# VHH binders against o67189: the designs that were tried, part 19

Target 1, 350 residues: o67189
Amino acid sequence: METTIFQFQKTFFTKPPKERVFVLHGEEQYLIRTFLSKLKEKYGENYTVLWGDEISEEEFYTALSETSIFGGSKEKAVVIYNFGDFLKKLGRKKKEKERLIKVLRNVKSNYVFIVYDAKLQKQELSSEPLKSVASFGGIVVANRLSKERIKQLVLKKFKEKGINVENDALEYLLQLTGYNLMELKLEVEKLIDYASEKKILTLDEVKRVAFSVSENVNVFEFVDLLLLKDYEKALKVLDSLISFGIHPLQIMKILSSYALKLYTLKRLEEKGEDLNKAMESVGIKNNFLKMKFKSYLKANSKEDLKNLILSLQRIDAFSKLYFQDTVQLLRDFLTSRLEREVVKNTSHGG

## First folded at step 4 (VHH)

Design b28 (framework vhh_surovatamig_d1)
Fold by ESMFold2-Fast, scan of step 4:
Structure b28 (fold): chain B 350 residues (1-350), chain A 126 residues (1-126)
Amino acid sequence: as target 1 above (350 residues)
Amino acid sequence: EVQLVESGGGLVQPGGSLRLSCAASGFTFSSYWMSWVRQAPGKGLEWVATISQSGSEKDYVDSVKGRFTISRDNAKKSLYLQMNSLRAEDTAVYYCARDKTYYDFWEGDSPYFDYRGQGTLVTVSS
């Protein structure tokens, strides 16, 4: 039998195959890992790992044939790593290789999985003992999916949730993740959650969500809102971060770093330095960060940044010297800034 | 009672190196695949690296291959990320994550990191 890891994983745990020996190989090692983790969960103490570079021939053959005697005659899942090293120990002796093939062919009570950490070439698969394994057992391949297939899988997931994704938004998402399955699954689930009340997902929305995680864990969203003077939303995000276990010191470190860089950029701008070149001099080389820092500079005066730095230093000092709650001090700071902005706005409406 | 505590982040110049550590407690560390995930300023969570229970199998996001090395010490219940040749785009909060992704990517359950630490900030800047 020859099959893909996708079909094998689905089939094995619902209606196990009659074959007892399988070779797992392929470029997408993550899918093999997923299968083996589920296998370990199913078999528990009857999940056995063998290392071909360490195991003796006698131990190897015993492990393939013996079932667990504890709790009755229970089948085992026997997973073999470094099988190539075991084959090297057998050498080029045809009798030893024939014995190995015969033992593998006669496995009746256990399932045996020979795991390779790479995709096997046609020459290796057509050579013994794998050639014989293909006849009485199974060859399971974890191939990397083509870009077109990945695109179709992503599109299908959005359609299943009733979400219409714009073509340029989809292309951007695929390019941003480099077609990596782990990254795509995380981003797609996040985008589905974000678009749950909308029927369409635009390029601007994908850019926004891909560049900012949910309020629950995004320290950078908090810093962004604070530097853009959206103090009301910043307070909400702060409360969410703390409820999810984000340490106040981490929030303070990121905020302080940004405030200091912004202040430095204001000083360099006074000296007539090009803004792009000035940003690179303080380590801001990423185009996205450059865009954000431009918006922060526009939203904050030099005096605003100086006052922010002084306030952050005071918060740090009070938390250390007086054992005051850093979160409460930061919350008080944000509340005072919100009140200051309200006073400023009403002074123009009066 | 499950806890993951990251350390080792800091300010480093481009081309520099940092070693991140994660101390695990409250669960059987050696029974779980572990991952590092990161969140750059204004960006979503990005998976960085994964390591098997024994440490024999490792995988990385393409942008860090050859530069980052994930490792673990099951006796010390610790996970590590050695970061070399750091770039400005590596600037992020790095999280240690317990990996419970057991199923087929698109037909099974959603990817699941059931516990993450508080994170450690890595800033790559001159």
Scores: ipSAE 0.014, ipTM 0.204, lowest interface PAE 8.6, mean pLDDT 78

Design b29 (framework vhh_surovatamig_d1)
Fold by ESMFold2-Fast, scan of step 4:
Structure b29 (fold): chain B 350 residues (1-350), chain A 123 residues (1-123)
Amino acid sequence: as target 1 above (350 residues)
Amino acid sequence: EVQLVESGGGLVQPGGSLRLSCAASGFTFSSYWMSWVRQAPGKGLEWVATISQSGSEKDYVDSVKGRFTISRDNAKKSLYLQMNSLRAEDTAVYYCARDRYYDFWSGSYFDYRGQGTLVTVSS
């Protein structure tokens, strides 16, 4: 089976497919992450992640075949990253590659998702083991969405909540966000919460509730300042965002998205990919945003970005596991960064 | 094959000290942030301390700040936790854990942990 991520997202959770092994690839990585987030919510502890660069062959095969019977669901969702690195371990071993294909073909108890961080070329899809996966499993592509499809996606999100959106309101929202899927998700979530009682959304209501991406106190200004390491101004903007009622989770989602895109771009540069094409593959298509991302890449090393991602993961974990205030954790993070920069920039002899 | 092997646990009286060690193999140890996590009897996993790749950045849960010190030796591929002024509530199985950095949305923050070492603080 060959299908789009959009169609796959719609059908998988409503009428699960007969196929058990899927390849997820494409240019709109955000849509793949959205699917995986829903998958994680559904499977909980039965959601398992495997890393192809680290995992042994025996551990890999065991994970694909075993079903958890303790404390809930007997079925697992197994998500595999860095599958190409796993294939390199098999090398010239024809017997091991044939075993891999047989194991994948015979998956019955679990769903297996092989995730690629870019769009696969026709040559890769026509080569083993993906050629065989296409025959007994599914190839799911996350293509760049047209403006028409983005509009349909947004309308469907409102319809799921029983909210009727006026045409003028919808067009304003699409133009305000420039058809950016991340911005649209955040604005749509706010508008759904606002319209939960009335079930109607007018142009005036969208103008009242939607956060303007052109204003000085928007979330993107905060992210820009943080990625350019202007922590003092970032702290001031954070306080303004919170006072305007911007949810901390919204800030975390945008910041995390940017950090991951930047880290992906560093990795693609190491592999010899053209930076302009790499940026477009992660959704950075306009010249202004490309300029900004080039500045962020210049201001941050690969280690800086990895450390930022880990810090954001800890903030999310402390908020959830220890019930700590996300805003205070973000302030503490920024303050610690500011204090380190002051120490580095100030000569101190004792 | 990633392996993390903890050692150094044992029985100690309140106010005593223990040093935990973790031997890492099967990956480029110096490229990963490392953590100590613990599980007290009948409770869930609790994060204790984290250290950056170079050892320049360290963080601790509030209850152990000033008492515990995390450190690493990249040449020896080893992680350490120096535990001073131990309290009864520090009784737990302590695990060495490796941080995964590039799948924020889907996975655990710790992709590998060892089998653990038991620390009992009792008179």
Scores: ipSAE 0.000, ipTM 0.125, lowest interface PAE 14.4, mean pLDDT 78

Design b3 (framework vhh_7uia_1)
Fold by ESMFold2-Fast, scan of step 4:
Structure b3 (fold): chain B 350 residues (1-350), chain A 120 residues (1-120)
Amino acid sequence: as target 1 above (350 residues)
Amino acid sequence: QLQLVETGGGLVKPGGSLRLSCVVSGFTFSSYEMAWVRQAPGKELEWVSSISSSGDYTYYEDSVKGRFTISTDNAKNTLYLQMSSLKPEDTAVYYCARDDFWSGTPFDYWGQGTQVTVSS
């Protein structure tokens, strides 16, 4: 079957299709992400994420055919990211490609979702193994929403919060994000928080507040929560990021970069350097990021940052040397920090 | 059980008017944005209009702006789409949908649809 993401969202959860294997691709990644969010809510512990660049061939085939861990007839939702990297590992051998197609065709107990982070061209869809998947499974495309629809979604969100946004400010926000809904969602939430009392957003304020994070805006919330020591919320956000296709190494890269910058800033502060000048020297130039980094510096001692860096280095080493799951190591780290906070809060009284 | 039931479709001549109704059961409008979405024969689903949970804010696709009006009657749990100056291009199955777009569930519940045919 070939269908759109809206048709698929409309029917999958009420009148599920007979097909068991689906390719999700398209320009509106936000719509794919929201579908996967609902899928995760429905399947809970039976929602499984596979990374094609990390998984072995045999582990991949086992994951597609296995049911619930208790040997029950309960189906799983298996979500596959970086499928192209998995295909590269199989190489050009016809027999291996035929095995893959046969395994996908014979999925009966689970639903399998192959997720792409961009729109696939007709040539890619007409090549194996996707050509065969189109015959026994489904191809689901998330087409771009109209610019008017996107504009109305953004305006609705501001008006619901009682915030008046200048026309020039809104246009700037829309153009600079290229109408990307994932980026808009994150920027709009930041702007709402900023304007919570004033209820007005000017062009100058949007220029100052919006786009104050690096290219990995989706990871910023996790890093922010972790550096402010809200470990419980950080754990929830981490789980969400992974389930929606943010690679663990991408999370590690951003977190490590921030930790190193903060440690450098603590050292410069210790030496009596001007904090604003020091921030600019490590690439923190906009006022919003400077405010955030000041909050992080206040929340973390030099020893806290040193220990964070060492923990991140350990996670990196363990994933590489012992082939341990980076996500699980991050969860263990956050859980350990959360447990320390519980002990700390009770230790003064007992 | 959550259910949305659309009625009011039919055959109309170009320039004519129709009013679509969507009766909702299992929830109230006070917590949700509601939307009208249409699908023309052989075409993709197209968003038409939305109304905020309060009923205070309405939004329209450019092609229907000034011709269509979305409204709610919260006491009757009913969503309306008043269509005027209808064009052959408006021929489609019209669906009402519950929309929690920013909370992560765009169009999470749909009706069965009502057919609108605009022809001379």
Scores: ipSAE 0.081, ipTM 0.538, lowest interface PAE 5.1, mean pLDDT 81

Design b30 (framework vhh_surovatamig_d1)
Fold by ESMFold2-Fast, scan of step 4:
Structure b30 (fold): chain B 350 residues (1-350), chain A 123 residues (1-123)
Amino acid sequence: as target 1 above (350 residues)
Amino acid sequence: EVQLVESGGGLVQPGGSLRLSCAASGFTFSSYWMSWVRQAPGKGLEWVATISQSGSEKDYVDSVKGRFTISRDNAKKSLYLQMNSLRAEDTAVYYCARTYYDFWSGSPYFDYRGQGTLVTVSS
């Protein structure tokens, strides 16, 4: 069977499929992680994780067939990561692939989930062993959601609670979260809890509630907008921060810290280190911050972050050596980025 | 060990009322959505009602809206279903179920349920 992660999540726990082997792949890794979290809670001790780069062929086949010995024979949920590495170790000979396919086809007692950390190409899905898995098992795809669909999901959640959201309020919320489903869940839940007696949610209300870190909410908003490359809004927020007495050095300190951490994370990821572990190593332990940093990493190349760091160092040097206004230098930086985007974004056709 | 123990079922006449209770143990009750599901004789499982962690959000199957009320007491680790205006078609074994609620899809998923309590609506 071929299905989406949304449909699979709806049916697996309520009406379990007859198929026993599933491939989970796609661009929206958050949705796969959410499914696996529910799976782990359901199966508990019968939730088994295997690593394809570590496991032997015999250990793998044993894990697929063995059931729980506690309280009689109970099914397991067997999750395998790095399956590509397992396939590489297995060799390229036809007989070895045929044996693997036969073992997978004959899984009867357990559920097996082959998890990929990215969207598989058509060529991979049409090649063995996944081609055969599609015939006797399932291929579950976590497709990237369009901005329009994410917007409709958010509107639906408010509407289900009888809440009407002003267009400006909705756009603000979507942009502030960068259309990230996890961040949107947290903010939408807070806004629903806040919701007025009139059941109308305005831009002013969203600004008060979303990212309600009272002391530095606008500084974090500025950093968020800049790192998501919304330079026009970043300039407006910067002007507001300065007009209300926020010290330029405070803004610079937070920006520099974030830029350096993001650059370090890019380098650690290049070396193959787990992103969550890498985030903790640079002091990002809070789940909310981890989600934000993932959004920033997605929005910025390593070169973007290097350029930001160098620009911030130059601003600091020029303000100290030449007694130039830090705010004006930062404003000039953002204006230059905005002008570069305007020049780049020309349209001569559809 | 996760345990859910239902009580309060029995024989009642059409138009009558019953209050079902579920006592939970072995997990952090206040951290989970909870549901009531039922199984009529010779039929499959049917979802009846769901309640959020704090009790602020509640959903019901259309056939029981306005007649049934789900509630919880996190201090007592208990879930309740107040059933009013009972009909013959409400006859079923009622199960308390620990629930996962997917925020975006809006679909409840159940991992543990109790042994059930029988509700018979008959004259």
Scores: ipSAE 0.016, ipTM 0.315, lowest interface PAE 6.7, mean pLDDT 80

Design b31 (framework vhh_surovatamig_d1)
Fold by ESMFold2-Fast, scan of step 4:
Structure b31 (fold): chain B 350 residues (1-350), chain A 126 residues (1-126)
Amino acid sequence: as target 1 above (350 residues)
Amino acid sequence: EVQLVESGGGLVQPGGSLRLSCAASGFTFSSYWMSWVRQAPGKGLEWVATISQSGSEKDYVDSVKGRFTISRDNAKKSLYLQMNSLRAEDTAVYYCARDQTYYDFWLGSSPYFDYRGQGTLVTVSS
């Protein structure tokens, strides 16, 4: 089966296909990401992610065939990233590739989605194991939207907010982003916020506001709120940072750095090291920053920090494939934590 | 070269019936959701009905529910619209369209059609 992401998305969520294994590839990564987001909403707890560079061969085969432990018809959506790295791990041996193809062909209990971060060339699609997947499963391509369609989508987004964008301003925005949906979404949201009062966007205003460098503005505020477990305020600040054009990977870099330093400090504390000396050893020399890190250490257990690091590693791995999903994964993480705090605070321990 | 050719339009009295046909070529018809869209004189394009790849799923604009039936024959690469109990407000040029509508929160659920035919005129008048 070969089809487009548009046809597949409609079919899968209306009347799921008989095929169980799908390859998702294409130039328009935004469309693959939105499909996977909807898939995650549908499957919830039964949405499973595998990383081909990390997973062992046996774990991989088990995950594809595993059903509910109670023998029910509860199927999983298994999403595989870095499949090329898994193939490299198997090597050139014919027997190993034949086993992989056989396992994929025999998937009956789950839906398996092999996700590529780029458009696959005809030669790659015609080579094993994808050649066989095309015969018993499906190849789903996310082709780039036409320039006219992208232009109409952007105009509609402004119109929905009552904003009139001048034709030269719109054309400048489209050309400068190269019609990239991920960049357009970021810039359009920022311009909508800017034009909330005036309800008009001129070329001069687009040139001034769009693509302005506004790095690290309030990133430290977001990190501070997250580490102090104020997830509600952290979510609001995260949304503001993204609307101000802050790169999600920059937020991840700073957050990961802080989490690792805090975990190191917990370990040094357990060994009886002087806290001030330990802080200086990880580059925390300013008195204000030392005070902040002491607050973070008080608010987080060693297990909290370990779990944060593991979550951030998963988000980082995914963000290498889907830049903008870093924000959604961070929101999911924060929302999950907020919901657990609400449940904890509203329950009387019974 | 994608081509869609509509036929079956004409003049009909209120309460009458017409069956529109669309012949598709230049693509794998059975792999696409298909739609009928119309344009009344002096108005914009309006989505009328859509049908899934296999024909198992169908949807209609509220004003035609119970009166119009969309169907397809994948072997013949043809799409159909059976129109019953026609009203003056159904007067329009009807287009067969290849459906590329995609649902998501930012792009929305706005209908989008990458190819449509030349259209067939339906006039409902006494």
Scores: ipSAE 0.021, ipTM 0.520, lowest interface PAE 5.1, mean pLDDT 81

Design b32 (framework vhh_etentamig_d1)
Fold by ESMFold2-Fast, scan of step 4:
Structure b32 (fold): chain B 350 residues (1-350), chain A 126 residues (1-126)
Amino acid sequence: as target 1 above (350 residues)
Amino acid sequence: EVQLLESGGGLVQPGGSLRLSCAASGFTFSSYAMSWVRQAPGKGPEWVSGISGSGGSTYYADSVKGRFTISRDNSKNTLYLQMNSLRAEDTAVYYCAKDQTYYDFWSGSSPYFDYRGQGTLVTVSS
């Protein structure tokens, strides 16, 4: 059997396949990991992981056995990583490869999943033992999903929650994320949390919520104020966020992401690259986002951004190495910036 | 509950080295495979490296093979990433993640997202 991870994931848990041995490979590694997480939940203590470079031949065959020491076997899910290293241990001995193929072919009560961290080439799939596995088992590929399929997934997820999305809002969301499944999941979950059941999501609402890497629009407001050097308002917004229970590490994560994007753009500008192309390369394709980031770039020098990154790294280090309060360190940073701004304004006014 | 605290990130020049650490608590560390995941500016999360519970088996994304080394110290509940020959394209927030139980990508939480820590900043620049 040959199938996609998407189809396999949907059917495996509802209509179990007759095949017992599967190869999981492909470019969308996250879909494979998602499948394995669900598999672990279903099998619990009967979920077994084998590492091909650590395991001996006899341990491998014992793990695939259909019996337990204490009586009848319960169905197990056996997941094998680094299978190529296990094959290397077997060398070029025809007898050992034939034994491996026979053991895999004779799996009846358990499921075996051979997991690859990349997409396998046709030559590898046509070579033993995978050639034989393809005949009695299944090859499951996690290919990049088409744009149309991703669009359908997003629509279905909203519809399950009773939310209708305007077509222009949906297209904006898809383009903003570049059809990245991980980013789409995060943004869709934020929009679902934002919208009440039976609500229609408009383009304006998606633009506000999806622009932020946080579920809370106020975190984006904080980042915006800080990057535009309105430290007084930024400090007040920070205090409000903490009062509302927003975790300081979440704020740090968002700040760090924006600072890195801006620093990257400054470096690309120095190399003489077109700003519009540079923004496109870091995922900023929307005119609204381009305008925002252009304002941040205008407000901050390369040195400003370098100093921000270093300050954020220092806060991270001090909170972990010296057990200092992240919120207090962040407040101290903002207060220091505010004091420097007050000194500049006083000097210019005097 | 589960806590993952990354550290060791910093500003380094191209060709330089950094060692990242992840301090884990709230679960039996040695019973879980661990991974490093990074997110570069404007890109989605990229899986970088993984290590078995015992530390004997490691695997790497093609982009980092031969340059990065993942390791763990189960006695200290700590995961490491030794990064050598750093390139500008390695600039990202690096996250520590454990293999965890969730339904599916769209029905449940992503295993890397929910239990990965706050991340540590790595900037490769002159």
Scores: ipSAE 0.006, ipTM 0.200, lowest interface PAE 10.8, mean pLDDT 77

Design b33 (framework vhh_7ocj_1)
Fold by ESMFold2-Fast, scan of step 4:
Structure b33 (fold): chain B 350 residues (1-350), chain A 119 residues (1-119)
Amino acid sequence: as target 1 above (350 residues)
Amino acid sequence: QVQLVESGGGLVQAGGSLRLSCAASGFTFSDYEMGWYRQAPGKQRELVAAITSGGSTRYGDFVKGRFTISRGNAKNTVYLQMNSLSVEDTAVYYCAADDFWSGYPYDYWGQGTQVTVSS
């Protein structure tokens, strides 16, 4: 049988299937983990885990044996991780794969769950032993929840607590976590605790409370401040990133990527291309990022972006050719920009 | 440990009424969405009614206007008032509790209670 994790989870605990062996795979690993947690609650002492990279062939077959003189006649749930590594130990011998298939086919009293940490390709599912498992057992896929579904889940959780979230704050939070359900759960719970006496959650509050969640998003905060020419705050954020162990090369890579995309967008804008279509062509598809990139384009001229790109290339060259500290070069760059911005904004004569 | 115990099922004649109760323990009841599902022989399990922690309700199209879901947070109990019962309402009725973050409809289920409607 082939089914989704959503449907399987709903029916398994109420009308257990006739099939006894299941493959769990998919992009949405959080849903598989949630299913297994519920499975462990139901089976208790009768929930057993096998690690395919550690277990021997004979131990594996003994564990899957329907005859146990030391166990009761109680139904068990056997969960197998790293099954691919177990298959590598069996090698290319046809007889060994045939033995495995026979053992799995003969499971009648227990449930066996083979868990993959990623989505299996059609070729993998159509190859032995999974091809045979699909015929006598079940293939359960944990497809990625749509971004809209995830957004609605988050909105509902805030609404249940009486919290109104600004659109920008919500989009930032979703981007912050990359729509990862586990990270979203942690961040939403922190934000609910923070907002317990305040029923409106702003973008500035989300940024402050969620500052330490993702190294990539913390780098985004730095890039955001730099591109909006808030060099003083950018310097403070840079110091925090380095203190948290964020690699300078990672900071440089993300900043350079943004600068190049913005320069490309300036060129497309000059040619009269539709800005929204142009942003999508360079990978900017989310409404929050589109809003941010529009702000960056307004804050920076084509010449500003060209100079930023050249400065970043110089920092890269100096760190490699002269063994200069990348962090210090980046600090020097920001300090120089701060000094120039002060001069530009100061009226001569007071 | 989490436990959901249904009661109130039984045999009733068409046009009659039943009140189902589900007593919950082992979790903070007031924080959970509570629901009732049903499953008739040979059919898929379907949502009958749900009530959020805040008291908002939703119903399956086949029971609108006839069934009412309610909750008593002080007693850790959710109720399903079933009026104007028909033979088509014959099913096993399941109580369920949802910590929304699971991504599934419900995290915990009761053992079910049989409702049989005779003509």
Scores: ipSAE 0.007, ipTM 0.211, lowest interface PAE 9.3, mean pLDDT 79

Design b34 (framework vhh_7ocj_1)
Fold by ESMFold2-Fast, scan of step 4:
Structure b34 (fold): chain B 350 residues (1-350), chain A 123 residues (1-123)
Amino acid sequence: as target 1 above (350 residues)
Amino acid sequence: QVQLVESGGGLVQAGGSLRLSCAASGFTFSSYAMGWYRQAPGKQRELVAAITSGGSTRYGDFVKGRFTISRGNAKNTVYLQMNSLSVEDTAVYYCAAEGYYDFWSGSTEYDYWGQGTQVTVSS
């Protein structure tokens, strides 16, 4: 079966599925983690985690069928990470892949969840063993949520606590986090604690609470510093983001989105289009963000933005094609930019 | 917050056509999936048709080729065009909006339903 994580989680905990093996993949990794947290809560001691890079083939097959082999009446939820590394250990031997597919097809006593940390491409899903899993099991995709759904989620969380949030404060919060669910969770929880007595959140209060704590790890701060060409501070903020568990792909996604919007605005500016209307057309409606984007446009030429976009596309390609560390590639990029700016800024003539 | 109001039901002869409308309020209509369900006396409620925010459609097996679901985002309305009606299509037809899932707490909100509109097909 193929389904979305949204639909899958609606039914899984209320009506047991006939399928026993599921692949969880997608862009919204937070949705997968939320599902797995509920799964762990439900199964308790019967929740088992396997790491494909560490587990042997024999241990793997035993774990999938353990309760049925030894007459156990309790089903387990078996969650597998790094499945690609397990497949590499099986090598290119057709017989071993056929055995794996047979074992997965014959799971009857447990639920097996194969978890990917990214969205799988159509080619990967059409290749074995996932092609066969799609036929007897389920492929569950965690697609990116719409901005409206994310906004409603945030509003619901404030309403549950009786907190009234000013529209400008809400928009600022959503834009600041780039609609990132994990970052929104952290910031909303902090704001709920702050407003627990007052039950009101203004724009000024959101700005103060979000930025006044030195421990606030903020993807927007990183993007802001990079676009304002403060590469030294951007490097320090990047290291902090990674230290606090912010995924490199999330950083790249937000940065790429901003760079593309700025490039579009630069093109429209060259044609003499009204900048305010142009910004609204690319989703920049809040006065604070309009001010920020005006600063970014002043700090960056069209060529600067083109070069940034190409560099980000190269980083994405190298991390995917050559399995290079995205964080290190991004650090190398920032360091190169810092060196370029030092050379450029020491020029006193011409 | 969410309100759904169905209209367009009535009595029609076999082989005839009806168009049902569902006026939605209390949410950003263009961002949500919409569906039509039906329930005949003594039977379970079944899916008739669904349409995603992007316009992709799905139909129940017994209505494929005869019914068409569409949406008018400007009017916050979803439609069900019913052609080649048979006595077996007699039921109360319900408009439904996509349920909201609270990913923060892991709680699933229930789907929103209209009051229903009666469709009666006579031989």
Scores: ipSAE 0.016, ipTM 0.235, lowest interface PAE 6.4, mean pLDDT 79

